# VH-VL binders against q8ixk2r445to577, part 36

Target 1, 133 residues: q8ixk2r445to577
Amino acid sequence: FFGMLQNKGLTDYCFDYNPPDENQIVGHQVILYLCHGMGQNQFFEYTSQKEIRYNTHQPEGCIAVEAGMDTLIMHLCEETAPENQKFILQEDGSLFHEQSKKCVQAARKESSDSFVPLLRDCTNSDHQKWFFK

## First folded at step 16 (VH-VL)

Design b103
Fold by OpenDDE, fold request of step 19:
Structure b103 (fold): chain C 133 residues (1-133), chain A 120 residues (1-120), chain B 112 residues (1-112)
Amino acid sequence: as target 1 above (133 residues)
Amino acid sequence: EVQLVQSGAEVKKPGSSVKVSCKASGGTFSRWAISWVRQAPGQGLEWMGVIIPLFGTANYAQKFQGRVTITADESTSTAYMELSSLRSEDTAVYYCAKSRYYGRSAFDYWGQGTLVTVSS
Amino acid sequence: NFMLTQPHSVSESPGKTVTISCTRSSGSIAYHYVQWYQQRPGSAPTTVIYEDNQRPSGVPDRFSGSIDSSSNSASLTISGLKTEDEADYYCQSYDHSTKGWVFGGGTKLTVL
């Protein structure tokens, strides 16, 4: 699966990666932003290694969850996907992070009008449902 | 430093087509969004459309739909804007502009502009 | 779809402060970032404010941007006005419905 990774509950919001330096693609948080449908920084790929790849740069970036965190941070992809980069996009649309045993949920960033994907206990909420478009 | 250099001024007859080029240097062209903006004499800025070179995806303002085509050549880091069925009201300076993240980032670099004059 | 409305012109003496408004006709002004561009006569536009209130490198801190949700408008404020600030200023915002950009009509700033 590839394209824009869109949230069902938070209508018209997609995974979005916009690091301040386009040449330094790691270490920043993946956010949610209104889907523009043009690809670019909203283009992601779900791979056979269960990675969510940001497939617009070389080297390629993969979404990771750092220890003790509930945010999604861009790391470099590795030959063998590390455990903290493995997700399961389930048939029901839930995006499950294997290591943390939590689901990715569209949420409002604290003290902000911005939205971010955060790890939360798995529910049947549409805010935890995702699809590629 | 990033630079956008556009092709030279054009004089066209009504009904003809014009194709303006915008060559980028000093950065990663394939990662950008290249928009085209025009400005008629004494008038404001008008967004025409955009191309994402890496994906080949383009979008146009409704006003120009069916009459404008925006393309990009990654190998030469050049974007193109072709406007057909020209009319006198298309007389304007046409700018290409670069933005980092479409729908979010400002047009941080602009071409120098290309004057297109449409007259009988 | 929406429009961005700016005053056609503003004028002020050097050293003073001017504010240029940019009012969104529909939808929240905070829905998408507002950018501001300066265009001096005979030149291409340049960014003076991005993402509502951020200044690019090289833009003096005399330039500032703000958002007012109550009036559904953005504002560009120029303090300590200088003759070199005489230019046209355009606000810009993204239109989600059309996936395109919308410019304000522009404001001509005259330094008296």
Scores: ipSAE 0.867, ipTM 0.947, lowest interface PAE 0.6, mean pLDDT 96
Fold by OpenDDE, second read of step 17:
Structure b103 (fold): chain C 133 residues (1-133), chain A 120 residues (1-120), chain B 112 residues (1-112)
Amino acid sequence: as target 1 above (133 residues)
Amino acid sequence: EVQLVQSGAEVKKPGSSVKVSCKASGGTFSRWAISWVRQAPGQGLEWMGVIIPLFGTANYAQKFQGRVTITADESTSTAYMELSSLRSEDTAVYYCAKSRYYGRSAFDYWGQGTLVTVSS
Amino acid sequence: NFMLTQPHSVSESPGKTVTISCTRSSGSIAYHYVQWYQQRPGSAPTTVIYEDNQRPSGVPDRFSGSIDSSSNSASLTISGLKTEDEADYYCQSYDHSTKGWVFGGGTKLTVL
C-alpha cells in the first residue's frame, strides 16, 4: 500500500512529514495535515516488513516509536526493520504498533490547533482507523 | 542559496500561447513544490497552479483549468508554465515560487518574474 | 472556497507600529496557516511571515504575525516602522477544498 495515509475519524487529515531541514529527514515528528493528494510530504508506503516508509528522499525514512514516547518519529530505514518500526495495518483500518501494543490515533496536539498521530490504547474509534488513498 | 531564474519577457497576440520557464538552483529541486503566481498591472497576486516535480503531479486554479499547463524537468531543475488562448487580461507579470511542503509551507523563494504582454 | 480580505491601504509614520489585517471568509483561520509576503515596488514578493507567526531568517523581529480566531483573521504587525517597509503586503492561505492557494487582495503600506 502507498499514497496518502488518511484518517477516518479526523476527516481529510493525512500523515504528513515536514522536517525543518530538507537535508536532515530523520529525528522529527510525523504530523497530521489536510490531505492534498499531491504526493511529496504526504506520500507513504506500507511495506512487507511492516514499515511505514517515507520514500521521497534517499536514504529512505521509516516511522519509528522511540522508547517511552507516544509520538511517531522518522528514523532511517534499515535492511531489517527494527521492532520499533513495525506496524500492522489491519483490515478494520487500525494501525497497530507491535512493540508498544498500542494503536495509532489521530489526536489534537497539546495546546495547539494542529493534529498528530499518537500511540494510544486500541479502541474502535474512527480516529484510530486509517486507509491509504 | 536557492535561486529561481525565469525566462525573459514575452509579447504575444491574442489567441496564442506562451510558455515561461523557471530554472532552480542552490537546492534539491525534486523536494519542492513549484507554484505559478501572476500579477496583472496594478493588481494583486493570483495563484495559478502548482507542480510537484518528483511526482509529476499538478493542480490548477479553477479559473485556469483547461488553459494552463504546468510541467517540470527534474534533469534541468526547470519548471514550465504554458498558458494558451491568451487574451488581453492575461497581461501580467508571472512568477514562479518555491515551497517546501505543499499545502503548508510558504513560498519562500520567488523568481524574478516574467512580463507577458498580450496585445493586438 | 474562501476569500482573504485585507485593507486596501494603511499608512503610518516612521517609528510607529502598524497592523494589517487579513480576514478569512469561511473555514477556520486557526486550522489553516497564514503566510505574509512583502512586495516592494518593481520587485518580486518575499516572505516575511510563515505559519502564522514564524519569521524567516533575515526578516527583522519588527515583523510579527498573529491569529485571532474570534474574528477569523490574521494580522501582520510592523513595529518601529521604517521607510524601507513601504510596500504591498499580501496574506496567503491554503484552500483544502481546491487544494490551491488563496491570496488576500493586498495592502499598500505607506510610510509617511
Scores: ipSAE 0.825, ipTM 0.938, lowest interface PAE 0.7, mean pLDDT 96
Fold by OpenDDE, look of step 18:
Structure b103 (fold): chain C 133 residues (1-133), chain A 120 residues (1-120), chain B 112 residues (1-112)
Amino acid sequence: as target 1 above (133 residues)
Amino acid sequence: EVQLVQSGAEVKKPGSSVKVSCKASGGTFSRWAISWVRQAPGQGLEWMGVIIPLFGTANYAQKFQGRVTITADESTSTAYMELSSLRSEDTAVYYCAKSRYYGRSAFDYWGQGTLVTVSS
Amino acid sequence: NFMLTQPHSVSESPGKTVTISCTRSSGSIAYHYVQWYQQRPGSAPTTVIYEDNQRPSGVPDRFSGSIDSSSNSASLTISGLKTEDEADYYCQSYDHSTKGWVFGGGTKLTVL
């Protein structure tokens, strides 16, 4: 699967990655922003290694969860996907992080008008449902 | 240092077409969005459309749909804007502008502008 | 679709503070970033504020941006006005319905 990764509950919002330095693509948080369908900063790929890849740049980035965190951070992809980069996109639309055993939920960033994907306990909320478009 | 250098001024007859180029340097062209913005004499800025070179995806303002074509050549880091069926109202300075992330980023670098004059 | 409305012109003496408003006709100003561009006569526009209130490097801190959700407007504030600040200023925001950009009508700032 590839393209925009769009949230069902938070209508018209997609995964978006926009690091401050376009030449340094790792270490920053993945956010949610209005879907534009033009590719680029909203183009992601779900791979056979259960990675969510941001492959518009070389080297390629993969979404990871750091220890003790509930945010999604961009790391470099590895030949063998590390455990903290493995997600399961289930048939019901839930995006499950294997290591933390939590689901990715669209949420408002604290004290902000911005939105971000956060790890939360798995529910049946549409804010935890995702699809590629 | 990022730079956008546009082609020179054009004088065109009504009904003809014009194609303006925008050559980028000082960065990675494929990582950007290139928009075209025009400004008629004494008037404000008007967004025309955009191209994402890496994906070849383009989008246009409704006003110009069917009359404007925006393309990009990654091998030469050059974006193009072609406007057909020209009319006197198309007389304007045409700018290319670079954005890092489409939908949110500012136009952080601009070309120097290309004057297109349409007159009989 | 939406429009961004700016005053046609503003003027003030050197050393004073001016504010240029940019009102969004529909959709929430809080959920759509606003950019501000400065255009001096005979030149291409340059960014003075991005993402509501961020300054690019090289832009003096006399320039600041803000948003007011209650009036659904953005504002560009220039303190300690200098003669070099005389220019046209444009606000800009993204239209997620058309996937395009919208500019305000522009404001001519005259330094008296």
Scores: ipSAE 0.832, ipTM 0.939, lowest interface PAE 0.7, mean pLDDT 96
Fold by OpenDDE, fold request of step 19:
Structure b103 (fold): chain C 133 residues (1-133), chain A 120 residues (1-120), chain B 112 residues (1-112)
Amino acid sequence: as target 1 above (133 residues)
Amino acid sequence: EVQLVQSGAEVKKPGSSVKVSCKASGGTFSRWAISWVRQAPGQGLEWMGVIIPLFGTANYAQKFQGRVTITADESTSTAYMELSSLRSEDTAVYYCAKSRYYGRSAFDYWGQGTLVTVSS
Amino acid sequence: NFMLTQPHSVSESPGKTVTISCTRSSGSIAYHYVQWYQQRPGSAPTTVIYEDNQRPSGVPDRFSGSIDSSSNSASLTISGLKTEDEADYYCQSYDHSTKGWVFGGGTKLTVL
């Protein structure tokens, strides 16, 4: 699975990565932004190692959840995917983080009109449904 | 520092085609979006289209659909804009411009421009 | 689909403050970032404001950007006007429906 990772409930919003330095791809938060369908900063891949890889440009970044956090942060991909980078994209569209046992939900950023994917308790909400397009 | 260097001025007959190049240096070409913007004499800026070199994906302004083709060669860090069926109204300075994140970031670097003159 | 409308021209004396407006015809001006470009005669455009109110390195703090949702417009303000500020200024915003960019018509700033 690859392409734009789009939310079902928050219509027309996709995973988006826009670090301040385009040459430093790790350490920043993945956000949600209006889908442009051009690839680039909205291109992701779900791998056989259960990673969500960004952009497939070397060095490749993989979405990780840091201890005690509910945000998705970009880390470097590793030869063997670490536990905090493993997700299950289920048939129903839910995106499950194995280590935290939580689901990725589209949410409004506090004190902002922007949106971010956050880890939350798993529900049947369309805001927790994702698909590649 | 990032630089965009465009090909030289062109003089074309109506009905012909022109292909302008934009060579990038000083950064990672494949991470960028390269847009093309033109400016007719004494007129404003007009967005023509964009290419994402890494993916080969392109999008065009409706006005130019079917007449413009934007491509990129990652091996040479060069973007191209080809405009066909030229008419006098296509006389303009054509710019390539780089943006970091498409749909969000400003055009932070511009080529020097390429004058294309269409006359019979 | 929308248009960005700018005044055709503005003029002011050195040392004064000038404001250039950019009004969006449809949709909220705050929905997408507004960029501002300066173009001096015979030169390519350069960014003076990005993402509504951010200044690139090298752009003096005399330049500032703002958004006014009530008037659905963006504004470029230049304080302490200098002769070298004489140029054309363009606002720009992204169109989600077309996945393309829209420029304002441009404003010619004359320093008297």
Scores: ipSAE 0.880, ipTM 0.949, lowest interface PAE 0.6, mean pLDDT 96
Fold by ESMFold2, fold request of step 19:
Structure b103 (fold): chain C 133 residues (1-133), chain A 120 residues (1-120), chain B 112 residues (1-112)
Amino acid sequence: as target 1 above (133 residues)
Amino acid sequence: EVQLVQSGAEVKKPGSSVKVSCKASGGTFSRWAISWVRQAPGQGLEWMGVIIPLFGTANYAQKFQGRVTITADESTSTAYMELSSLRSEDTAVYYCAKSRYYGRSAFDYWGQGTLVTVSS
Amino acid sequence: NFMLTQPHSVSESPGKTVTISCTRSSGSIAYHYVQWYQQRPGSAPTTVIYEDNQRPSGVPDRFSGSIDSSSNSASLTISGLKTEDEADYYCQSYDHSTKGWVFGGGTKLTVL
């Protein structure tokens, strides 16, 4: 799977990556932004190693959640995917983070009109359903 | 150091076409969003369209749809804008400009501009 | 799609403060960043404010940007006005409906 990773509940919002320096992609949070359909900063790939890859940059980025955290952060991909970079995109659209045993949910940043993906207890909410387009 | 260098000024007849080039250096041209913006004499800035070279994806302002074609050659780091069926109203300075991320980023580097004069 | 409306011209004396408005005709101005460009005669535009209120390196901190959701407008404010600030100023924002960009009509700033 590859392309725009969209949310079912928060319609027309995609995973989006916009680090301040386009050449320093490690350590920044993935956000949600209105889907533009042009590729680039909204182009992601789900791999056979259960990674969510950002391939627009070389070396590639892989989304991770650090232990005890709920935010999705860009790390460099590794030859063998670390446990904190493994997600299961299930048939019902839920995006399950194996190490934390939580699901990715579209959430609003408390003090803004911005949206981000965060780990939450798994539910059947459409805000926890994702698909590639 | 990022630079965008455009082709030289052109004088064209009504009904003809013009193709302006924009050669990039000092960065990763293929990953950028390269826009074309024009400015008629004494007038404001007008966005014409954009390409992301790596993905080959282009989008055009409706006003220019059907007359403008924007392309890129990754091997030469050069973007092109071709405007067909020229009219006197198309007399303008044409700029290329790049942005870091589609949608949210400013146009942070601009070419020097190319004057296209359409006269009969 | 939408329009960004700017005053055609503004003027003020050296040392004073000027504000240039940029009003969005539809949709919320707060949902998309507003950029501001300065253009001197015969030159390409240069960025003076990006992402609503951020300054690029080399732009004096007497330039500031702000958003007013109640009037659906952005503002560029230049304090301590200098004669070198005479230029045309353009606001810009992304239009999600067309996936393209819109520029304001431009404002000629004169420093008397």
Scores: ipSAE 0.674, ipTM 0.890, lowest interface PAE 1.4, mean pLDDT 93

Design b103
Fold by ESMFold2, fold request of step 19:
Structure b103 (fold): chain C 133 residues (1-133), chain A 120 residues (1-120), chain B 112 residues (1-112)
Amino acid sequence: as target 1 above (133 residues)
Amino acid sequence: EVQLVQSGAEVKKPGSSVKVSCKASGGTFSRWAISWVRQAPGQGLEWMGVIIPLFGTANYAQKFQGRVTITADESTSTAYMELSSLRSEDTAVYYCAKSRYYGRSAFDYWGQGTLVTVSS
Amino acid sequence: NFMLTQPHSVSESPGKTVTISCTRSSGSIAYHYVQWYQQRPGSAPTTVIYEDNQRPSGVPDRFSGSIDSSSNSASLTISGLKTEDEADYYCQSYDHSTKGWVFGGGTKLTVL
């Protein structure tokens, strides 16, 4: 799968990556922003290694969740996908993080108009349902 | 070190077309959003359209839809803007500008501008 | 589809503070970032504020940006005004409905 990774519950919002330095992509948080449909910073690929790749940059970025954290951050992809970079996009649209046993949920930052994807206990919420377009 | 260098000034007759080039250096041209913005003499800035070279995706302001075509050549790191059916009100300085991320980012680097004069 | 309205001109003396407003006609100003550009005669614009209130490297800290949700406007503030600040200033924001950009009409700043 590839393209815009959209949320079912938070409609018209996509995974979006905009690190301050476009050439230093490691270590910044993935956010959610209104889908623009132009590719670029909202273009992601789900691979056979269960990675969510940021495909616009070389070397490519892979979304990870560091131990004990709930935020999705960018790491460099590796030849063999590390466990913290493995996600299962299930048939029901849930995006399951294997290592933590949690699901990716669209969440509002407290006291703000900003949204981010975060790990949460898995539920049936449409805010935990994702699809590529 | 990022630079955007545009082609030289042009004088055109009404009804003709013009194609302005914008050559990029010092960065990763294919990943950028390259916009075209014009400015008539003594007037403000007017956004015309944008391309993302890597994806070949372009979007145009409604005012210019049907008259403007924006293209990119990744092998030469050059964007082009072609405006057809020229009128006297198309006399302007045409700028290319790049942004890092579509939608959210400022236009952080601009070309020097290309004066296009449309007159009889 | 919205417009960004700026005063046509503003003037102030060196050493003083000036504020240039940018009012959005519809939809919330806070939902999309506002950028500010400076343009001197005969030159291309340059960014002086991005993402509402951030300064690019090399822009003096006397330039600042802010958002006022109650008036649905953004502001560029220049303190310690210098004669070299005399220029045209434009605000800009993204229009999600068209997936394009909108510029304000521009403000001529005169330092006298």
Scores: ipSAE 0.591, ipTM 0.869, lowest interface PAE 1.8, mean pLDDT 92
Fold by ESMFold2, look of step 18:
Structure b103 (fold): chain C 133 residues (1-133), chain A 120 residues (1-120), chain B 112 residues (1-112)
Amino acid sequence: as target 1 above (133 residues)
Amino acid sequence: EVQLVQSGAEVKKPGSSVKVSCKASGGTFSRWAISWVRQAPGQGLEWMGVIIPLFGTANYAQKFQGRVTITADESTSTAYMELSSLRSEDTAVYYCAKSRYYGRSAFDYWGQGTLVTVSS
Amino acid sequence: NFMLTQPHSVSESPGKTVTISCTRSSGSIAYHYVQWYQQRPGSAPTTVIYEDNQRPSGVPDRFSGSIDSSSNSASLTISGLKTEDEADYYCQSYDHSTKGWVFGGGTKLTVL
């Protein structure tokens, strides 16, 4: 799968990656922004290794969640996907993080009008449903 | 350092077309969003459209839909804007500008502008 | 799909402070970043404020930006006015309905 990774419940919002320095992609948080359909900073690939790759940069970035954290941050991809970079996009649209046993949910960023993807206990909420377009 | 260098001024007759170039250097041209903005004499800035060279994706302001074509050549790091069926009201300075990220980033680098004069 | 309205002109004396407004006609100004550009006569625009209130490298700290949700407007404030600040100033924001950009009509700042 490749394209924009959209949220079902937070309509018309996509995974978006916009680090302050476009040439330094490691260590910043993935956000949600209105889907623009142009590719670029909203273009992601879901790989056979269950990675969510940011392909606009070389070396490519892979989304990870560090142990004990709930935020999705950018790491460099590796030949064999580390456990903290593995996500299962399930048939019901849930995006399950294998290591933590939690689901990715669209959430309002604390004290702002911005949105971010965060790990939460898995539920049936449409805010935990994702699809590529 | 990022630079955008545009082609020189043009004088055109009504009904003809113009193609303005914007050569980029100092960065990764393919990843940028490159917009075209025009400014008629004594008037404000008007967004015309954008291209992202890596994806070949373009979007145009409704006013110019059907008359403007924005393209990019990655091998020369050059974007182009072609405006057809020219009218006297198309007389303007045409700028190219780049942004880092579509939607939220400013136009952080601008070309020097290209004066296009449309006269009989 | 919206308009950004700026005053046509403003003027102030050197050393004083001026504020240029940018009012969004529909939708909330708070949900999309506002950029500000300075354009000197005969030159291309340059960014003086990005992402509502951030200054690019090389822009003096006497330039500041702010958002006022209650009036649905953005403001560019220039303190300690200098003659070299005399220019046209444009606000800009993203229009998600067209997936393109909207500029304000521009404000001519005269320092006299």
Scores: ipSAE 0.592, ipTM 0.865, lowest interface PAE 1.8, mean pLDDT 91

Design b108
Fold by OpenDDE, look of step 18:
Structure b108 (fold): chain C 133 residues (1-133), chain A 120 residues (1-120), chain B 112 residues (1-112)
Amino acid sequence: as target 1 above (133 residues)
Amino acid sequence: EVQLVQSGAEVKKPGSSVKVSCKASGGTFSRWAISWVRQAPGQGLEWMGVIIPLFGTANYAQKFQGRVTITADESTSTAYMELSSLRSEDTAVYYCAKSRYYGRSAFDYWGQGTLVTVSS
Amino acid sequence: NFMLTQPHSVSESPGKTVTISCTRSSGSIAYHYVQWYQQRPGSAPTTVIYEDNQRPSGVPDRFSGSIDSSSNSASLTISGLKTEDEADYYCQSYDHNTKYWVFGGGTKLTVL
């Protein structure tokens, strides 16, 4: 699966990654932003290694969850996907992070009008449903 | 350092077409969005359209749809803006501008501008 | 669709502080980044503020950006005004509906 990774509950919001330095694509938080469908910062790929790749740059970035965190951070992809980069996009649309055993949920950023994907306990909320478009 | 160098001034007759080039250097062209912005004499900045070279995706302001074509050649790191059916109102300085990402990114680098004069 | 409205002109004496407003007609100013560009006569625009309040390298700290959610507006503030600051200033943001970049009408800053 590849393209925009769009949230079902938070309508018209997609995974979005736009680090401040275009030459340094790791270490920043993946956010949600209104879908534009033009590729680039909203283009992701779900791989057979259960990675969510941001592969518009070389080296390729992969979404990871750092220890103790509930945010999605861009790391470099590795030949063998590390445990903290493994996600299961389930048939029901839920995006499950294997290591934390939590689901990715579209959420409002605290004290902000912006939105971010956060790890939360898995529910049947549409805010935890995702699809590629 | 990123630089955008545009082609030289053009003088065109009404009804003709003009194609302006914007050659990028000092960075990874494929990572960018290249927009075209024009400015009529004594007027403000007007966004015309954009292309993402890596994806070949383009979007145009409604005002110019059907009359403007923006293309990119990754092999030469050059973006192009072609405007057809020229009229006197198209007389303006045309700028290419680079953004890191589509949408919320700023135009962090600008070309020097290309004057296009449309006159009979 | 939205528009960005700027005052047509502002003027102030050297050493003083001037503020240029940019009001967004629809959509949240807090979530949609505003950029500011300076254009001196006969020159191409240059970025002076990006992402509401960030300054590019080389832009003096006399330039600052802010947003006011209550008025759905952004502001460019120039302190310690210098003659070289005389220019046209444009705000710009993004329209997620049309996927367009949108410029304000521009503000001519005259240093008295």
Scores: ipSAE 0.800, ipTM 0.931, lowest interface PAE 0.7, mean pLDDT 95

Design b38
Fold by OpenDDE, look of step 18:
Structure b38 (fold): chain C 133 residues (1-133), chain A 120 residues (1-120), chain B 112 residues (1-112)
Amino acid sequence: as target 1 above (133 residues)
Amino acid sequence: EVQLVQSGAEVKKPGSSVKVSCKASGGTFSRWAISWVRQAPGQGLEWMGVIIPYFGTANYAQKFQGRVTITADESTSTAYMELSSLRSEDTAVYYCAKSRYYPRSAFDYWGQGTLVTVSS
Amino acid sequence: NFMLTQPHSVSESPGKTVTISCTRSSGSIAYHYVQWYQQRPGSAPTTVIYEDKQRPSGVPDRFSGSIDSSSNSASLTISGLKTEDEADYYCQSYDSSNKHWVFGGGTKLTVL
């Protein structure tokens, strides 16, 4: 699966990654932004290694969850996907992070009008449903 | 250091087409969004459209839809803007502009501009 | 669709502070970043503020950007005004409804 990773509940919002330095693509938080369909910062790929790759740069970035955190941070992809980069996009649309055993939920960023994907306890909320478009 | 160098001035007749080029250097062309912005004499800036070379995706301002074509050649790091069915109102300086990410990033680098004069 | 409205012109003496407003007609000004560009006569625009309040390298700290959600406007403030600051200034933001970048009408700043 590849393309825009769009949220069902938060209508028209997609995974979006736009680090401050175009030459340093790791270490920043993945956000949600209105889907634009142009690719680039909204183009992701779900791989056979259960990675969510930001497949627009070399080296490629992979979404990771750092210890004790509930945010999605871009790391470099590894030859073998580390445990903190493994997600299961389930048939019902839920995006499950294996290591934390939590689901990715579209949420409002604290003290902000912006939105971000956050790890939360898994529910049946449409805000935890995702699909590639 | 990023640079955008545009093709030279053009004089065109009404009804004809013009194609302006914008050659980029000093960075990774494929990572960028290249927009075209024009400015009529004594007027403000007007966004025309954008292309993301890596994906080959383009978006155009509704005003120019069907009359403008933006393309990019990654092998030469060059973006192009072709405007057809030219009219006198199209007389303007045309700029290419680079932004890091569509659509959130600023135009951080600009070409020097290309004057296109449309006259009978 | 939305418009960005700027005053046509502003003027001030050297050393003083001037503010240029940019009002968004619809949608939240705080949701989409506002950029500011400076254009001196006969030259291409250059970025003076990006992402509401960030200054590019080389832009003096006399230039600052702010957002006022209550008035749905952005502002470019230039303190310690210098003759070299005389230029046209344009704000810009994004219209998600039609996926357009939108410029304000521009403001001519005259240094008296």
Scores: ipSAE 0.763, ipTM 0.920, lowest interface PAE 0.7, mean pLDDT 95

